# Miniprotein binders against b1l550, part 5

Target 1, 279 residues: b1l550
Amino acid sequence: MRLPEELLERARDIHSEAPSHRIKLDRVGSFGLKVPVEFKGFLLLAEADVWVSLPEGRRGVDLSRQVEAIYELSNPPKDPFSLCREAAISLLEKLNYADSSGVSIRFDAPLQDGESLKYYGVEISSIASDEIINKIRVEILGMTACPCTAELIRAYKSSEIAATHTQRSLGILEVSTKAEHPDPDKLASIIERAMSSPLRTYTKRPDEGGLVIRSLSNARLAEDVVREMIHLFLEEFGHLPEDTHILAAVRSMESVHMHDIYAERSFSLDEIRKEISSH

## First folded at step 13 (miniprotein)

Design oa1
Fold by ESMFold2, fold request of step 14:
Structure oa1 (fold): chain B 279 residues (1-279), chain A 94 residues (1-94)
Amino acid sequence: as target 1 above (279 residues)
Amino acid sequence: GEIRITVEIEKDGRRIRFMYVITSPEKFEKILEEIERIIRMFGADRIRITVEASSEEEAERLADEFRELAERLGYDEIEVTREGNRFTVEAERE
């Protein structure tokens, strides 16, 4: 049943009224939207959140305009990064009472893995006000091998045994910048290269042996995985604005323990350069 | 080399500033198209685009491209100031 449109002339516009309690809200939005995106030739169904600030003098948000802002831009499907940045600005244009807006888009990014595919997690956001701040978080699994155990085994009298414990480790890079979103494939590559070896979707026995040998020859502490991520990030993205903020982290599921190891460092580009140049 | 683009758009007293840092020339055309879409969608009364190019020759070429962008968007008052590798395009309409 559709109600007569003539009622709009007689009904109160509830959400344009002042609220009983004049309190500004930071995020009022539509969460868990499904939007099509095109990523490197793949058509993906991503999850998106959209929001705006709500001033103290306005009772409610025009929620249909929020949804309109992102869906208008997603047809035809386009890359999620342009969609994210453009939608954040569209929200401010469509909801002129807001002083800030935000868009988040999440998807699994496919990567070619030999004759198969693997994937890594991507979440991007754009927050617009008098400026736009773009954030990207990349999470990808890799393999790490413990160098402490490897050294102990090498020192063992009969030193013919090449061994250490290996495990999955989740690497994380999160970048917040005024520049456009960094390429997620480059971030994922940095994380994988900082690990002892990448993971494969599947392997045959000879290839699996090679993977394990590579891990053993490139053994790394979780702490040094994070340090290597930072080093590689600076090589690739040192051109970003100096106030760009980075979080580098690894969570390692240590195969010989009942618990995980976690290492993390956050920094700005300006901060880390001063730290490195002081040593 | 690097190309740094800073865009300021303004409508009805609201001003938004955003930027790009381009190290891969292949990305420039896509970014220019994104900037045009944003300015058109926002409906800006005033824009200021500041570009730091990698060479004086590139700055001259890009200044022409951004002037044409402002013309394509329908701005009446367009001013381009260029010195060395850097230029600014300011445009406005009522």
Scores: ipSAE 0.752, ipTM 0.916, lowest interface PAE 1.1, mean pLDDT 90
Fold by ESMFold2, look of step 13:
Order: sequence, then structure tokens, then C-alpha cells
Structure oa1 (fold): chain B 279 residues (1-279), chain A 94 residues (1-94)
Amino acid sequence: as target 1 above (279 residues)
Amino acid sequence: GEIRITVEIEKDGRRIRFMYVITSPEKFEKILEEIERIIRMFGADRIRITVEASSEEEAERLADEFRELAERLGYDEIEVTREGNRFTVEAERE
């Protein structure tokens, strides 16, 4: 049953009132929305958060307008990166009392893996005010092989094959920039290429052997993986604005330990270029 | 090879600036469509689009494309200025 429109003339507009305590809020929004997106020919169900700033003189946010801002743009489903950037601007248009807006979208991105698929994690955001700042975080699992144990085994047996422990490692690239979101497949590729070898959804014996041999021949410390990720990132994305901020990290789930190893570096493009040019 | 696009949109005193750095020509059409959708959705009364193209020939061609974009969006005062590889499209409506 739809209520009579006449009630709008009689009811208080609670949201537009002044609050009892005039305190501005940084993020007021709707979190955990399910939105359809189209990514590289796949229709995916993504999770989204939308928010705006709320000035000290306004009691509440028009939540239906917030949700409208992203859902109007998501039907028909479209590219999640365009959706994210457009929705952030739409929020400022629809909620003119806000000084800033934000949108985040999370999904598992499919990646072709031989005869099957594998997935990697993507989270993007766009924060809009007098400018737009776009952020993307990509997480993908790879394989690392320990070079320390490999060297010990080589020295012990004088073996031509460097056996060692291998483990899954989670690689992370996070980029915050004024330019459009970087291509997530390129970020995932950078992470995988920095690892000892990629992980596969499944393998048969000859292919499995090849992966293990490749990982042993490309043994890397977590620190080496992070450095390689940075090197490869600069080759691919050195064109981004100088104040672009990057976090490169690896969490290695060491197969011989009860604990993980973690390595991380945060930097801006300006900062890292100065560091490299000093050597 | 590299195209830098800076978009400034304004409506009722609110100004938003955003940018693109396009190194892959395959993505240009998608970005142009996105810019058009954003300007239409925001309902801007003034826009300024600054483009730094990779060559003077490309800048000339792109200047025509962005002029046409402003026309499709319904702006009634459109000014295009170009210097070498760089051009600016400024458009206003009531």
C-alpha cells in the first residue's frame, strides 16, 4: 500500500532539521550494497559502500538519494571502474549539502587460467570533493620458493636441483591517484610476475612439475618479491601523476612455520624516483 | 603516446576537477563516453576540458572531437583554443 502524498505536507522532515549537537560527520552512508557489474564480459555481483560528508547543521542524510545515486548507474550493469567514479560525482550532485562523497566497490575478478578460471581480489574507491581521488587494491595469490633452504640443500648434496620449501604468498598492490583507476589485470600480472611462479586452479602431472621447477629456479624472498613488484609497477605505471601513492606488500604463508612473513613498502612516485636516482 | 585530460565541471558554485592519463588508444573512446555521461549527469553549467595530446596532429583531431562533445551536451557558448599539442575546450550554458 502506498501512503497518501498529502502526508508529506504534515510530517516533519527529520533529516533536514538541525541536530541537538552541531557536529559535522565525515562519512554517513549505506554500506554492503549488492550491485551488478560487468567486467571483461562477465556479469559479477559486487559489494559497494556509498557515503557523503554531513555538515554540522544537518541532522541526517537522505539515504534513499544515496542508494539511488549508485543503483541508477548500475542498471544496466556496466564497468565497475566507471560506475565507481560516476557514482561518486552523482552523490555530490544529488546531496548538495555534502562537501565530499565516497564510493567503494569490491569484487572477485576472473582471470583465464588455461582451461579454467581463477580469481583475484579487487577493491576500488573514488572520493570526490573539489577533486577526485581514485584508489585500487589488488590481491592475488602466487607461489614463493625459499632461496635460503634451496642454497643449504644445494651445498649439502652438491645437487644440481635446488629443492626448497614452497608456499602460497598473497601479493598486494594498492594505488591511490588523481588519474583513472589502473587496469586491475595489469596490477595482478605485476604481482604474479614478481612471485616465484603463479598458482593454477588445477594441473596435471607434467604441468605441475613444470610449475614447481619454475618456482625452484626463481626462488625469492618476500623482500625480493616486493622490490620486483615496485620495479615492474614503475615500468607499467610511471606515467601516473607524481603524487600517486603506492603500497606494495607480500604476506607469505610459510609452509614450514606456524606464522606468516610480511614485507611492505609505501611510496609516492616522486619519492621513489628520487630514491632510485640517488643510486 | 600519452594523452592527459583534465576536466573541470561547475554547477551552482560547486566545482569538481578530475583527470585521465591515457596511454592506450583503445581506452580513449570509453573515457570520452564516461566524460560525457559525467557532465550530463552532473548538469554542469560550465565545463573546461584541457587536453595534452602526444602530437600536434592528434591535438587538432581531438579538439574537433571535444568540440563535438560539447555540442552534443547542448552547450551554447563553446570556445576552443589550441597551442601546439595542448588545447582547451570551454563551454557554458544558462
Scores: ipSAE 0.780, ipTM 0.924, lowest interface PAE 0.9, mean pLDDT 90
Fold by OpenDDE base, fold request of step 14:
Structure oa1 (fold): chain B 279 residues (1-279), chain A 94 residues (1-94)
Amino acid sequence: as target 1 above (279 residues)
Amino acid sequence: GEIRITVEIEKDGRRIRFMYVITSPEKFEKILEEIERIIRMFGADRIRITVEASSEEEAERLADEFRELAERLGYDEIEVTREGNRFTVEAERE
């Protein structure tokens, strides 16, 4: 049932009224939207959040316009990076009272693993005001082997390949930049290469054995993984603006403890370059 | 070589700046298309696009693409300025 258009003429525009309390809001929007995106030849249904700022003199945001903005741009489905940037700008254009806007898009990204697929988590964001800042967060699981336990067992049994506890570890790279979003596949690759070994969706006996042996032979602390991620990131993405901010982190689900081990470093490209050069 | 593109769009006193850094020249076309979409969508009265490349020749070529874009989009006043390997295309619509 559609309300008669005549009734709309009688209705107050509640959103444009003065609020009872004149307070600016930083973010007002719709969270948990589902939008189609095209990513590496896959059509994915992603989760999206859209928002704008609200000035102190306006009671509410026209939320329908926000939703329209992102869906207009998502048909036909496009890459989530362009969608994010374009939608952020569109929000500012459509909602002229807003001084800032933001879009966040989340999905599991497919990653080829032999004849099967594995995945990594990705969150893509763009925040627009007088400038646009693009943010990407990539999370992917890998495997780590503990070098400390390996050393203890080596000392005890004098074996070339020392047994040690292995666990799944979550690697995280978050990048905020004034440039376009970095390639998430490259970020995922950096994380995997920084760990003892990658995870596999399926393994045959020879492959599984090799994977574990490689992990044991490449034992790494969570701290080692983070440092390696940073090193590899600088090699691949050192061309980004110097004010680009990075969070590199690892959460190791330690198999000998009930708790996780966590390590992180937050830095800008200019800061980390200075740090490395000082050594 | 590295290509840095800075875009400023303005409409009714609102200005938005955004940037691209491309390490692969083949990506330029895709970025150009995106910039075009953004400018059209935003309805900018004024645009400023700065491109910096590894060589003057490359920067000039890229600047020409942006000049052509401005022309295609119906901007009346287009000015191209050079500073070394950096070119700036400024365009206004009446």
Scores: ipSAE 0.720, ipTM 0.904, lowest interface PAE 0.7, mean pLDDT 93
Fold by OpenDDE base, fold request of step 14:
Structure oa1 (fold): chain B 279 residues (1-279), chain A 94 residues (1-94)
Amino acid sequence: as target 1 above (279 residues)
Amino acid sequence: GEIRITVEIEKDGRRIRFMYVITSPEKFEKILEEIERIIRMFGADRIRITVEASSEEEAERLADEFRELAERLGYDEIEVTREGNRFTVEAERE
C-alpha cells in the first residue's frame, strides 16, 4: 500500500525542523549497508558505513540521500578505494548542510596461496571536509616462533634446529594519509614478511615440514615483528606525505599461555624518520 | 618517478582538497578518470590541479592531460602555470 502522494505533501519535513536542543552532531548515518565492490577480479559484497555531520539547527539528516549516494556509485561495482573517496565527496554535495562526511568499507580480501586462497581483513575509510583523509586498516594472520624457548632448548640438547612453541599471530597495519589509500596487498605482504612464516591454506607433508622449519629458523618476538613491519613499511611507503600516520601492531596468540602477547607503535612518517636518523 | 597530484574543487564557496601520490605511471590514467568523475559529480565551478613530477617534461605532459580534461569538462577559462617541475592548472566555469 503506497501512501497517497497527497498525504506526503501535507507532511512536515521533520529533518529540516529545528531541534529541541541546538547541538551539533559529529556523525549521523547508516551503518551496516551491503555494497558490491570489485577487487582484484573478484566481485565482493562489502559492509559499508556512511555518515555526515549535522548542524545544530537541523533536527535530522536526510538518510535516504546518504544511501543513494553510495549505491549510485556502486552500480556498476567498482574498486572499493575509489568508491570510498567518491562517496565521501558525494555525501557533501548531496547534503550541503554537512561540514564533514565519512565512508567506511569492510571486506575480506582474497590472496592467492598456491592453487588455493587465503585472505586478509581490510577496512578502508575516507573522511571529507575541506580536505580528504584516507584510512586503511589491514589485518592478516601469520605464524611466529619464540626465540627465547628456542634458545633454552638449544642450550639443553645442542640441536642445530631447536624446538620452540609456535602460534598464530595477528598483524595489523593502519595508515591514515592525505594521499590515496596504500595498496592493501603490499601492506599484507609487509605483515607476513615481518613474521616467522606465513600461514598456508593447505599443506602437503613436505610443505608442512618446510613451513615449520622456516619458522623455527626465523624465530621472532612480538616486538621483533612490529619493528620489522615498521622497517619494511618505510621501505615500501616512504614516499607518502610526512604527516601520514601509521599504527603497526601484532597480537600473538601464544600457545603456552592462555593470554595473548601484544605490541604496537603509533607514529607519523616525520617522527619515525627523525627517530631512526638520530641513531 | 613519483608523481604528486593535488586537486582542489570548489562549488558555491565549498572547497575540497584531495591528493594522489603515484609511483607507477600506469596508475595515472585511472586517477585521471577518477578525478574527472569527482569533478563532474561535485559540479565544481572552479578547479585547481597541481602536478609535480621528477622531470619538467613529465610534469608538462601530465599538466597537458589536465588541461585537456578541463576543456572536456566545459571550463571556459583555463590557465596553466609552471614552477620548476610543478605545474598548476586552474579552470573556471560560469
Scores: ipSAE 0.717, ipTM 0.902, lowest interface PAE 0.7, mean pLDDT 93
Fold by ESMFold2, fold request of step 14:
Structure oa1 (fold): chain B 279 residues (1-279), chain A 94 residues (1-94)
Amino acid sequence: as target 1 above (279 residues)
Amino acid sequence: GEIRITVEIEKDGRRIRFMYVITSPEKFEKILEEIERIIRMFGADRIRITVEASSEEEAERLADEFRELAERLGYDEIEVTREGNRFTVEAERE
């Protein structure tokens, strides 16, 4: 049932009134939207959040315009990175009283794995004001093999037994930059290459043997994985603006412990270059 | 080679600046289309697009492409200035 449109002329516009307490708000938004996106040939249903700032003199946000901003741009489905950046600007256009806007989009990214597929987690955001800051977080599982236990086992027997505990480790790269979002596949690749071995959706026995041998041959501490992620990131993305901020982290689900191991480093490109050049 | 694009759009005193750093040439056309969509959607009164190309030859070609973009968007007053591998397109509509 649709109410008569002439009621709009009689009703107060509650949202444009001044509030009883003139306090600005940093984020007022619509969260948990479902948005279709096209990612590398796949049509995915992503989850999105949209928000704007609200000045002290305005009582409410026009939430329908807020939702309209992202849905207008999502038909037909398109690249989630373009959608994210464009929607952030559209929010400022549609809600001209706001000083800033934000959009976040989350999805599982498919990744080729031989003749099969695997996946990794992606969350992107764009924050717009007088500039736009783009952020991407990539999370992917890999395998690590403990070098400490490997050394103890080597020393324990005269024979060269290559054995140690292995576990799944979650690698994380998060990048905040004024440039467009980095390619998530390249970020995922950096994380996997820093691990002792990638995980596979499935393997046949000869391939599984090779995977295990690779893992044992590339035993790495969680600290080593984080350092390698940073090294590989600088190699691939050193061209980004100098104030680009990065977080590199590993959470390792150690198979012989009741607890996890965690290692992390955050830095700007400017900071890490100064650090490296001082050695 | 990399292409750096800085876009500044303005409408009713609101100014937004954003940038792209393109290292994959196949992405250029997609980003150009995104820039066009943003400018059209925002309804900018004034735009300023600064491009640092990888060569002088590329800058000449891209300057023509961005001038045509401004014409396609319906801007009346379009000024293009180029120095070496860098150019700026400034456009206004009244």
Scores: ipSAE 0.744, ipTM 0.912, lowest interface PAE 1.1, mean pLDDT 90

Design oa1
Fold by OpenDDE base, look of step 13:
Structure oa1 (fold): chain B 279 residues (1-279), chain A 94 residues (1-94)
Amino acid sequence: as target 1 above (279 residues)
Amino acid sequence: GEIRITVEIEKDGRRIRFMYVITSPEKFEKILEEIERIIRMFGADRIRITVEASSEEEAERLADEFRELAERLGYDEIEVTREGNRFTVEAERE
């Protein structure tokens, strides 16, 4: 039942009232929206968060307008990158009292794995104010083999390929840039290449054996993985603005321990270049 | 070569800047379409688009596309300036 329009005219606009306490809020919005996006030929249902800032003199945000903004742009479905950027700007246009806006879109990205599919996690964000900052976070699982145990076993058994424990490791690349969002597939590839081996959704027996042998032959510490990720990132994305910020991290779900091993480095492109050049 | 595009849009004193850095020329068309959508959606009274490319010829070609975009969008005052391999398209609506 829709309330009669006449009653709506009599109702106070609660959102436009002065708040009891004049305090600016940084983010007010709707979290956990579902929006369709087109990604690499797939139609996906993504989770989305939308928000704007709220000035000190306004009690509330017009939440319905926020939701409208993103859904208008989501029909027909489009790539999540342009959706994110456009929606952030649309929010500022529609909610003119806001000095900043933000959109985050999260989904599992399909990745071809032979005749099957694997996936990686992706979060795409855009924050708009006087400028737009684009952020992307990619998470993908790989496999690491421990070089320390391998060395111990090699010392014990003179073999070319030493047995060692292996584990799943989560690699993370988060990039914040004033440029457009970096290609998530490339980011995922960097993570996989930095590990001992990728994971496979489907393997035949010979392929599985080969995958393990590859891992054993490319044993890496969590620290090695992060350093390799950074190295590969610089090779692929060195063209991004110098003030681009990167988080490279790995969480290794250690198979011989109850706890995980974690390593990370946060840096800007200019910072890391100076560091590398100094050695 | 690398193409850098910086877009500034303004409406009623609100200014937003965003940029693209592309290494593949084929992506330009998609970016152009996005910029057009953004400008239309925002209702910008003023736009400033700067393009920098590996060559003057390429930058000029790309700038011409942005000039044409401004014309299609109904901007009346369009100025194109050059500094080396950087071209800037400025446009205003009456």
Scores: ipSAE 0.720, ipTM 0.898, lowest interface PAE 0.6, mean pLDDT 92

